VHH binders against (2R)-3-sulfolactate dehydrogenase (NADP(+)) (comC). Designs and how they scored, part 6

Target 1, 333 residues: (2R)-3-sulfolactate dehydrogenase (NADP(+)) (comC), of Chromohalobacter israelensis (q1qwn5)
Amino acid sequence: MSRMISLREAETLAVAALEAVGVPRWEAEVTARALIDAERDGLASHGLSRLPFYLAQARSGKVVADAQARVEVAGSVIRVDARHGLAFPAIARGVERAIPLARELGLVAVAIGGSHHFGVAGAPVERLAREGLVAMAFSNAPSAMAPWGGKRPLYGTNPIAFATPRRGTDPLVIDLSLSKVARGKVMLAKKAGEPIPEGWALDIEGRPTTDPDAAIAGSMVPAGDAKGASLALMVELLTAGLTGSHFGFQASSFFEPEGEAPSVGHLMLAFDPAHFSDGYLEHIEALFQAMLEQEGVRLPGTRRHALRRERGESLELPEAVVDELRAYAVSRV

## First folded at step 1 (VHH)

Design c35 (framework vhh_7nfr_2)
Fold by ESMFold2-Fast, scan of step 1:
Structure c35 (fold): chain B 333 residues (1-333), chain A 123 residues (1-123)
Amino acid sequence: as target 1 above (333 residues)
Amino acid sequence: QVQLQESGGGLVQPGGSLRLSCAASGFTFSNYAMSWVRQAPGEGREWVSSISGSGDSTYYADSVKGRFTIARDNVKNTLYLLMDSLKSDDTAVYYCAKGPLYDEFWTSGYDYWGQGTQVTVSS
């Protein structure tokens, strides 16, 4: 069953659960806020339902609960070492340093290594866009996709996100997984006892399959086939490659409570448009106006902004999730 | 526990009309956008229509715009799809989905799907 819970109550509960497993207050608050924002944006699969897995991994030591991210600036590159802690604090530290530096230099990169699940890739780029910066983000993840022509998964579905500020309105936000469909869709079909469409996934022998069980055992098909596969490889190299982190095939699961740290990588780019040309915000509205003249066209991110307004000040969460978080919150070292 | 139960499908002749219903339970219905998604045999899932939680905003795929109308009754916790001028190409299993407004390029889609209701358009 489901239970209604206020945003304040959800935050208090999530922070208490994280603190109970050894996450310091600020890191706990940043993590809780990221998961709650995912719920508000209608992305429940990236929201508070993830928290029990993070908590279990913190208790086992797979996530270093008390890790404090280290930040070092080398020219235009902000290096962040997440130190096998949760990703959200490391992302927040990188964003905090990126904002003033991008305004000074015009372009900066945030390279985060030794990290964990990136969450909603659109969230940090939207944060940068609300500060007037054009932004991109990339992350790798544990293996889910095979090289084009191959059958063994080596890299994750490797999201790409983009955001740009707009004058007087919400930022445009693009948030793309590089698989044709999210793996969660295959898992939902399995639970429902339904076949999946051909073209979503390959079985363990690299053959197209409509059987969810065979798909889960095999690999996800890239969006645009070979083109998406090349983009996923590019993301793998920009993230794990540039940061010295684990490639997808070296990374442990985000869902198993025990084992070695996943140690994945992320890259964010922040551009100050004022360094590139004059009148960027006015100029881009010409494109958006031309797009919106066509009936039925919506700008990317419009649904996210609408759902956030609609959900207001409360969340609906599965009772099992709330109960598990409460159990963690009252546990003692 | 979230439950979505579709009904109203069946066999109909080209040019006919059907009204699909989706009974929702286990959550606060008015707090969530709802969608209809269909899947024809041997094809991928195709988004059909979405409606905001309040009912103030509606969106339609180009293939159904002007023929289908999405509606909701927040007192009865029910989502509707009114289908007019049905074509053989509309033959599919229609799913009620809880979650964000779907767009094939931007999100992973919906968190919860119903069991579906079969619509067959044939002479």
Scores: ipSAE 0.000, ipTM 0.121, lowest interface PAE 18.9, mean pLDDT 85

Design c36 (framework vhh_7b18_3)
Fold by ESMFold2-Fast, scan of step 1:
Structure c36 (fold): chain B 333 residues (1-333), chain A 122 residues (1-122)
Amino acid sequence: as target 1 above (333 residues)
Amino acid sequence: QVQLVETGGGLVQPGGSLRLSCAASGFTFSTYAMGWARQVPGKGLEWVSYIYSGGDTEYQDSVKGRFTISRDNAKSTVYLQMNSLKPEDTAVYYCARGHYEDLFWSTPFDYWGQGTQVTVSS
């Protein structure tokens, strides 16, 4: 069963639940806001349904609940140590430092290590784009994909996100997972008692499979085959590699309440277009106009922006999630 | 419009048994996977068992061999038979409708019931 809840009520509840497990006020507010924004954007799989798992991990110590991210600037590189806390506070600290530095230097990198689930990869790049910066973001995650030609999952589906400001309208936002199809499509095929198409997944021996059960036990095929596999490897090296964090095969689950910290990595790049050319915003509209001249073409991010406006001041959440958050909010251990 | 109503919870001694039932309405039950999740004090929300529309089942390792999930499509009901209950099985048990969107989900559920309390103690 689902329940309608106001944004204010959802935020109050999420913050109270996070504080109950030892997350400080600001870190709790930043985390709650990120998950609520995911719900507003129609990305429920990255929203408040994640919070019970974060709370369980904070209670067990798998997430260091009271971690305060440490920031150090070395030239154009902003180094953020999330200290095995939640990712959202570390991302926010990095973004705060990136904005003025990108305007000064023209290009900066935010390298976040010792972190957790990145959430909606498009969210921090959209935040940078609303400040007039072109941005990219990368994250690794616990293992889901094998090296091209291999059979053992070593890295996650490793998202890449991109955003650019636009004159007088919402930023363009690109948010890509590097698997050919979402794992959910394999689950839907299993539910229907139907085979999956060849090319979606590999079995545990690294062989193509059309059996949903074998696919679930094995690994997901990269988007663009060898090309996507190379992109996933590049993301792994840019994130876990550059930050000294855990590679996917070293990272624990975001959904198991106990165990060692996932300790994954993230990278964001912020470009000030004014340092590269004059008239960037006007210039890019020529491309967008040419694209939109073709019937059926939509710019990336338009659905996200539309859903955020349509949902207004309320969210539909699973009753189990609301009940779990309420249980945490009134309990302190 | 989707409604899931759990019954069958209660207080039971360690080693005892309970059978949970979930009556579903507002959708074509036979075409959906169904499952159970539980909110364990101190551990949070966790998946317990899953039954696909075709009848295949999956279980969390901690309950495998002790719990059995089943469904009756004619009655739009899913069941959880719980045997050899342990104190660590104490939780609010939720019936849920199956939907799996992406790789980061550990529980493939989109609609949940109100829950039923199971307490295992002497």
Scores: ipSAE 0.000, ipTM 0.147, lowest interface PAE 17.7, mean pLDDT 84

Design c37 (framework vhh_7mjh_2)
Fold by ESMFold2-Fast, scan of step 1:
Structure c37 (fold): chain B 333 residues (1-333), chain A 123 residues (1-123)
Amino acid sequence: as target 1 above (333 residues)
Amino acid sequence: EVQLVESGGGLVQPGGSLRLSCAASGFTFSNYWMSWVRQAPGKGLEWIGRIYTSGSTSYNPSLKSLVTISRDNSKNTLYLQMNSLRAEDTATYYCAREPYYGSGSYDELFDYWGQGTTVTVSS
């Protein structure tokens, strides 16, 4: 079922498939790289398995394949209009503008509207951290979670990501989904014919359920219950709210090939620590060393950094995914 | 298809200046961040600096403004201006294309590298 493919070959194939549906070269390259980096980080659910869905949506016009993200800078706010294209080019344009401006001003916000699936939320904040900036990122998504006490999903699982540079080593990266468990865990339980633990999901009537089918039809429970629900609401307002984009209940599925553009929103914050204090990198190592004194403690992001370093020159991908991408690359319709 | 070709290296006297060029082809050059990286004989890679699509730059602090990176998008060319060269600047200099989501060490941040051009600082 699986096939080994080189990193270069995978990128060439993904770019060709994206270009075949009308995505311009640079936007295709940025998108392909983001998905390949997700594979390298061991986050296959956000990797190349997503690409067939993006390609189908580009063919239908749900994703505007030839969209050029537009950037407008107003003081410390970098406004990016993704123009109903793929998110990765819009994120890349925002990050590019954020780096020099954060160094000049000390703090900048990147507000991205009219966008699509954010992918691995940790990726753009790690990029900023490798430039010496402390960063946060937020995204909304199509509805998956209900307001606390409610039963109709209104918010996505609404990730929060954070990264900080570290002296002489890889950045610390935090990447949180606000649901107790990823929806994929429920799908795995369904496939195995196993019940899910109580507390993971609610059925369509808002009742706790251990039935994977009822969970898939209903809503995901927030991490920390009411606390996580409040965080999801905060993210919804910081993203869709600030950018004028679709709230989760207004956004169409990332997996259905047809319909209105999802038009979701993202927010990134970049801080230049030199504007806040002297010796930030040295200072934070005192905390990290104190944490690592305790056996069993691992700093956030350590696993993804290790997986990337342990990679070969190749990825293991499902044969069906490779074959579908090859079919897109040659079809050009 | 994607190619990066460095030129302008050679022998230069201590205290002298040199400008390296990198000719890019096979992609939309203006859409990419570009970096310069060097490797002295028997040593590891050292990142010099990058230029964003906006024309802004960021540099390795250890080089302390001894270098300037610029680009000419109409010519698909990246430049590295080096001033006040010393013997320790003797190295092979590479231009490199920088994807946003590249990971790991400096050698993994870049998806395409040139073949390099050698600069020797000596009398």
Scores: ipSAE 0.000, ipTM 0.127, lowest interface PAE 16.3, mean pLDDT 85

Design c38 (framework vhh_enristomig)
Fold by ESMFold2-Fast, scan of step 1:
Structure c38 (fold): chain B 333 residues (1-333), chain A 122 residues (1-122)
Amino acid sequence: as target 1 above (333 residues)
Amino acid sequence: EVQLLESGGGEVQPGGSLRLSCAASGFTFSSYGISWYRQAPGKQREWVSTIYSGGSTNYAESVKGRFTISRDNAKNTLYLQMSSLRAEDTAVYYCAKDFGSYYEDWGQYDYWGQGTLVTVKP
């Protein structure tokens, strides 16, 4: 069963639920907004359906609910310590510092350690693009992919995101998982009692499987096979490696209510195109026009922009999710 | 393999009606929201309507009150009932499936049909 709820009601409910488990107002608002934006963009697997898991982990202490991210700037590098709190406040702090510094220096890096689920990787790069900056983002996650030729998962599906501003229109946004398909699609198939296509995942013995249970116990197949596996390793080193955070095989689940903090890492890069050349926005339109002259071509990000308009001021949410958030909102801890 | 096959397009006079159909296969149709988009000559593809898994619907402002989206889960079919058609409704109409991706993968989570042409002419 699903229920329609206004954006205002969803935000009020999500903030109340987060505050009930000890998340301070600003951190709660930032987190709620990120999850609601994911819903508006049609990315429901990373929207409010994630919130009950975050709430349970905050209540158990696996997420430090009242953590305030700490920021230290060293030249072109903005170091953010999420302090085992939710990732969204740490991301917001890093983005806020990156915008003026990128405009001053031309290029900055935001390195976030001791963090949690990055959410929609396209969201912070789109935010930077709307400020006129070209951006990239990387995150690691609990283990889901094995080294190429191996069978034991060591890396997450390790998303890469990219965004660029465009003259007079929505930014181009690339936002991709390095598994052939998102792990959430396997979990969705499991809940529906359906098989997965061959080529999506391997079982615990490293054999292709169409069984969602065997896939979840095993590993996800990388996008582009060995090429994607190499990219996942690069992301692992750029994120957990550079920040001193847990590698995927050291990180606890984002879905289990108890245990040690996941303590994963993120990296964002922000480029001010004005420091590189004059006329960047005009120049890149030549490429986009050449692409769009071909029938059937759609620029990356057009779907999320269209779905955001489509949803307007209302969201369709599973009734169970709304009811669980309401239960948290009235709870005490 | 996910497949979407649109049908029902054709020529109609202003004020007329048409019913478009989209036959879906390769996924559990009843579990997902499904949308209609259209592309008019010389313009970008635009969203028209969505019906969610729970039955809720949403419409673009330009078609509200004139178009009705519906679904038949037993037949794995999406419909768009169009009434009071105008010249500006002339477009190729596309059925689109979005699985609600973890991340936007370029093309991974979007499936589009081949389209069906609707022409509104006097």
Scores: ipSAE 0.005, ipTM 0.290, lowest interface PAE 10.7, mean pLDDT 87

Design g01 (framework vhh_7nfr_2)
Fold by ESMFold2-Fast, scan of step 1:
Structure g01 (fold): chain B 333 residues (1-333), chain A 121 residues (1-121)
Amino acid sequence: as target 1 above (333 residues)
Amino acid sequence: QVQLQESGGGLVQPGGSLRLSCAASGFTFSDYYMSWVRQAPGEGREWVSSISGSGDSTYYADSVKGRFTIARDNVKNTLYLLMDSLKSDDTAVYYCARDWDYSEYYGLDYWGQGTQVTVSS
């Protein structure tokens, strides 16, 4: 069953649940808004259904609930230490510092270490794009993909996101998992009792499988095979490598309540196009016009922007999720 | 809970037309993108078309553009696929699906049982 809930009520409930496990007010608000924005964008797998797992990890100490991200600037590099807290406050701090510095220097990097689940990778790059900056984001995650030719997962599905502002309209947003298919689709097939297509996943012996259980035990196939595998490796090095964080095979699960902190890494790049050339916004519209001249072509992010506008000030959430959040919210009172 | 039920498939001659329907229940239909996905014998799944919650935005695979039209009736909680100029290559099981994220085909979270479309003489 599902229940309609207003955005305001959902935020109030999520913030109360986070505060109940020791997350300070600002960090709780930032986290709640990120998860609610994911729901509004039609990305329920990255939305409020994640919150019970975050709450359980905060209660156990796997997430340091009261962590406040530490920010340090070294030239063009904004170093953010998430301090084993939730990722969303660390991301927000990095974005906040990146905007004015990118306008001053032309290009900045935000390197976030000791972090947690990055959430919707397209969200922080869209935020930067709405400030007039071209942006890229990268994150690693607990292991899900094996090296090309291998069978043991070492890297996460390692998203790459990109956004650019556009003249008078929504930013173009690219948000890609580097697995051929999102791992959540394998989970859905398992729940439905259906096979998966060949080419989505490998079993524990590194062989193609159509069995969702064998796929979950094994590894996800990279998008573009060896090419995607190389991109996943690059993301691993740009994120965990550059920040001194845990590689995928060293990172604990985002879903298990106990254990050591995942301690994953993120990298964001922000470019001020005015430092690179004159007339960037006008120039890129020539490409977009040429693309859209072909019937059936749509720009990346178009569906997400449309869905967000059509969903008003309410969300449809599973009753089980609402009930679990309510239970957390009242647990300290 | 979420339920999606397709109907309207069948045997049709090349050049013919069919109208598929998908009855949706268990969620606020107008809040979600809806998609049609097909699977031909011995092949993987292919995304065919999507429509926004309001019906104002529609998207089509290159293979069906100009021949298929996606539509929805938010009062009746029903999704449609109007198929014209059918070709033998359109033979497939057609699935109705709810879209839960932006990743097109891979964002689909609930699927119907499918309806068979066979284009042959």
Scores: ipSAE 0.000, ipTM 0.161, lowest interface PAE 15.1, mean pLDDT 87

Design g02 (framework vhh_enristomig)
Fold by ESMFold2-Fast, scan of step 1:
Structure g02 (fold): chain B 333 residues (1-333), chain A 120 residues (1-120)
Amino acid sequence: as target 1 above (333 residues)
Amino acid sequence: EVQLLESGGGEVQPGGSLRLSCAASGFTFSSYDISWYRQAPGKQREWVSTIYSGGDTNYAESVKGRFTISRDNAKNTLYLQMSSLRAEDTAVYYCAREYWSDLEYGFDYWGQGTLVTVKP
């Protein structure tokens, strides 16, 4: 069963649950807002359904609940150490430092190490775009994809996100994983008793499979095959590589309550278009107009902007998730 | 809450026709691609047809030319007009809301299904 809950009540509940496991107020608020924003954008798998897993890991010490991210600036590089805490506070610290520095220097990088699940990769780049900055974001994750030609998973699905401001309207937001299809489609096929198309996944022996269970046990096929595999490797090196964090095969699960910290990495790039040319916002509208002249073309990000407006001030959440969060909120262990 | 409710199934003889409906609520119906799937006893679920938010349609080869998908955005309703029905069309038919997303984790919603039985 699902319950309707106001945004204010959802945020209050999520913050209380996070504080109950030792997350300080500001870090709890930032995390709650990120998960609620994911729900509003129609991305429930990245929303409050993730919170019970984060809470269990904080309770066990796999996530350092009271970690406060450390920020160090070296020229155009903002180095953020998440200190094995939740990713959202570290992301927020990096973004807040990036905005004025990008306006000053024209281009900055935010390198976040020792981190956790990045959440919706489109969210921080949209935040930067609303400040007038063109932005990219990259994250690695626990292993899900094998090197092209291989069968042992070494990299996550390694999202890439991009956003640009637009004159007088919502930013364009690109937010994609590097697997050929979203993992959620394999899970839906499993629940429906339906095979997956050949080409979505490999079994544990590296053979193409149409069995969802074999796919989950094996590896996801990269988008664009060898090309996507190379992009996933590039993301792995830009994130875990540049930050000294765990590669996918070294990172523990985001879903298991106990064990070593995942310690994954993220990279964000912010560009101030005014440093590169005059009239950027006007210039890019010519491209968007040409694209939209073709029947069937949609600009990336259109669905999430529409869903956010449609959902307004209320969320529909599974009753089990609400009950679990309430249980955490009253249990200060 | 997002809900999809199928209706219109029943028993027909080979060569007959049926019109299935799917009533949608809890979301902006006109903004989504909506599909029909079917599942025969003991078999995997099979995609039948999709109508995109822009009005374009696509069909599985097994039903092309016999089935027509359509939508009424004012009524938040999806239709499947089935003609020249065959024994192999016997299945539970499901309405599904598909998402347009480049994200790793997408969600779809499924109806509870409506049974179509083609018997001589």
Scores: ipSAE 0.000, ipTM 0.169, lowest interface PAE 11.9, mean pLDDT 86

Design g03 (framework vhh_7ocj_1)
Fold by ESMFold2-Fast, scan of step 1:
Structure g03 (fold): chain B 333 residues (1-333), chain A 121 residues (1-121)
Amino acid sequence: as target 1 above (333 residues)
Amino acid sequence: QVQLVESGGGLVQAGGSLRLSCAASGFTFDSYAMGWYRQAPGKQRELVAAIYSGGSTRYGDFVKGRFTISRGNAKNTVYLQMNSLSVEDTAVYYCAAEFYDSWGYDEYDYWGQGTQVTVSS
């Protein structure tokens, strides 16, 4: 069953549940807002359904609940140590420091190590774009994809996100998983007792499969085949590699309550277009107008912005998720 | 509260016609691309036809020239007119609503429960 809940009630409940497992108030608020924003944007797989897993990991110590991210600036590089806490506070700290520094230097990198699930990769780049900055974000994740030609998964589906401000309207936001389809779609097919299309995943022996169980045991097919596999490797090196964090094959599951911290990495790049040329916002509109002259073309991010407006002030959540969050909110850890 | 409800399926002889309808509720219909997909036992789900918010259409190669997709925004309904049906068209047909501007963030928008079409020889 599903239950209707207001945005305020959802945030209050999520914050209370996070505080109950030892997450400090600011970190709890940042995390709750990120998950609620995912729900509002129609990205339920990255929303409040994730929270019970984060709470269980905080209770077990797999996530360090009371971690406060450390920030150190070295020239154009903002180093953030998430300290095996939740990713959202570390991301917020990095973004906060990146905005003024990018405006001063023209280009900055935010390198986040010792982190957790990045969530909606488009969210932090959209935030940077609303501040007038062009942005990119990258994250690795626990293993889901094999090297091209291989059969053992070594790196995650490794998202790439991009955003740019636009004159007088919402930013363009690109948010890209490097698997042909999201792994969550395979999990959904398994739950429904349905096969998956051929071409989505490989079994443990590297053969195409339509069996969701074989797919989960095996690996996800990269978008664009060998090209997507090379991009996933590039993301792995830019994130876990540059931050000294765990590669996908070293990272524990975001869904298992116990074990070693995932300790994954993220990279964000922020560009101040004013440092590169004059008239950037006007110039890019020429491209967007040329694109929109073709019937059926939509700019990336338009769906996200439309769904956010449409959903308004309330969310429909699975009753089981609401009940589990309430159980956490009352508990002591 | 989002619902896509298909109707119009059934049993038909080869060479016959069927008209599928999909009634949509719980979202801003006019802003979504609407599509029909089909899946036969042991086969992957495949695109039959799509119609975008601006009215442009896209068809799978196996149905081009035989099927026509249309939409009625006033009634929040999408239609699939199926002509010259063959036994190979036998499948469960699914209505889908897709917001078409994600460059690779593939997520399910909305899907109906499906309606069976069976073509006999």
Scores: ipSAE 0.000, ipTM 0.217, lowest interface PAE 12.4, mean pLDDT 86

Design g04 (framework vhh_7b18_3)
Fold by ESMFold2-Fast, scan of step 1:
Structure g04 (fold): chain B 333 residues (1-333), chain A 121 residues (1-121)
Amino acid sequence: as target 1 above (333 residues)
Amino acid sequence: QVQLVETGGGLVQPGGSLRLSCAASGFTFSDYWMGWARQVPGKGLEWVSYIYSGGSTEYQDSVKGRFTISRDNAKSTVYLQMNSLKPEDTAVYYCARDYEYSGLDEYFDYWGQGTQVTVSS
């Protein structure tokens, strides 16, 4: 069963639920908006369905609900300490500092440590691209992938995101997980009692499996095999490594209410194209036109932008999610 | 108490120039993004320009190349140099304080009283 709810009503409800567990107003607003934007983009797995898990972790202290991220700037590096709070406020602080500094210096890095679930990796790079900046983002996560040739998961599926502004239209947005298939699809197959295709996952002994239970106990196969495994390792080092945060095998679950803080890391890079060459926006359209001359080709991000426009001012949410958020909104910590 | 006081508005002919000033008090000026917005007759509030605490700037397309925002942190003042003024630039111009980490295009947490700019022959 689903319920139609306006964007304003959804934001008000999500903010109230977050405030009820001790999240301050600005941090609550930033978090609510990120999750609502994920719903609008058709990415429900990263949207308001995540909020009950965040609320439970804030209530238990696994997420420090009232954490205020600390920001230090040294030259081109913006270091953000999320202090075991929610990731979205730390990301927002980093992004807002990055915009003017990238315009001044030409290139800036945002390194976020002690953080939580990054959410939709394409969201902060799209935000930077709408400000005229070319951007990349990286995050690690609790373990899901093994080293190539190994069988014990040590790294998350470690997303990479990229965005570039375009003249007079939506940014191009690339947003990809480094596993061949999102782990959530294996979880859905388990719930449905269906096998998974061969090549999605390995069992605990490192053997290919079509059994969802064996896959969940084992590891996800990297996209492009050894190549994807090397990219996942690179992301792990750029995120957890550079920020002193927990590697995937040290990070607790984003879904369990109790335990040690996940304490994962993120890295964002912002480039001001005007510092690198003249006429960047015009120049890149030559590539996009060459791509679009082939029937069936679509630019990355096109569906996301179309869904957002189509969905307008309302969301369709599971009734159970709305009810749970309402229950939190009336409670007191 | 946060206070923003705009000066420098007036009547000018098309093609002319004006320099708006905004004197800020009651907060650590160097920590905040500052901006200018305008209320055009018959239209809603319209964002014009902003300047980050570090000096980086952004402009609305219709004023880009004609307007220049700048700041003097020692004087706690933000400026808007307006050149090649057009009749459509006629508006009440407001100085606004924006919070650095929440400095979205749509967000200002304090506004001045405004200064009238009229571009007419």
Scores: ipSAE 0.000, ipTM 0.099, lowest interface PAE 21.4, mean pLDDT 85

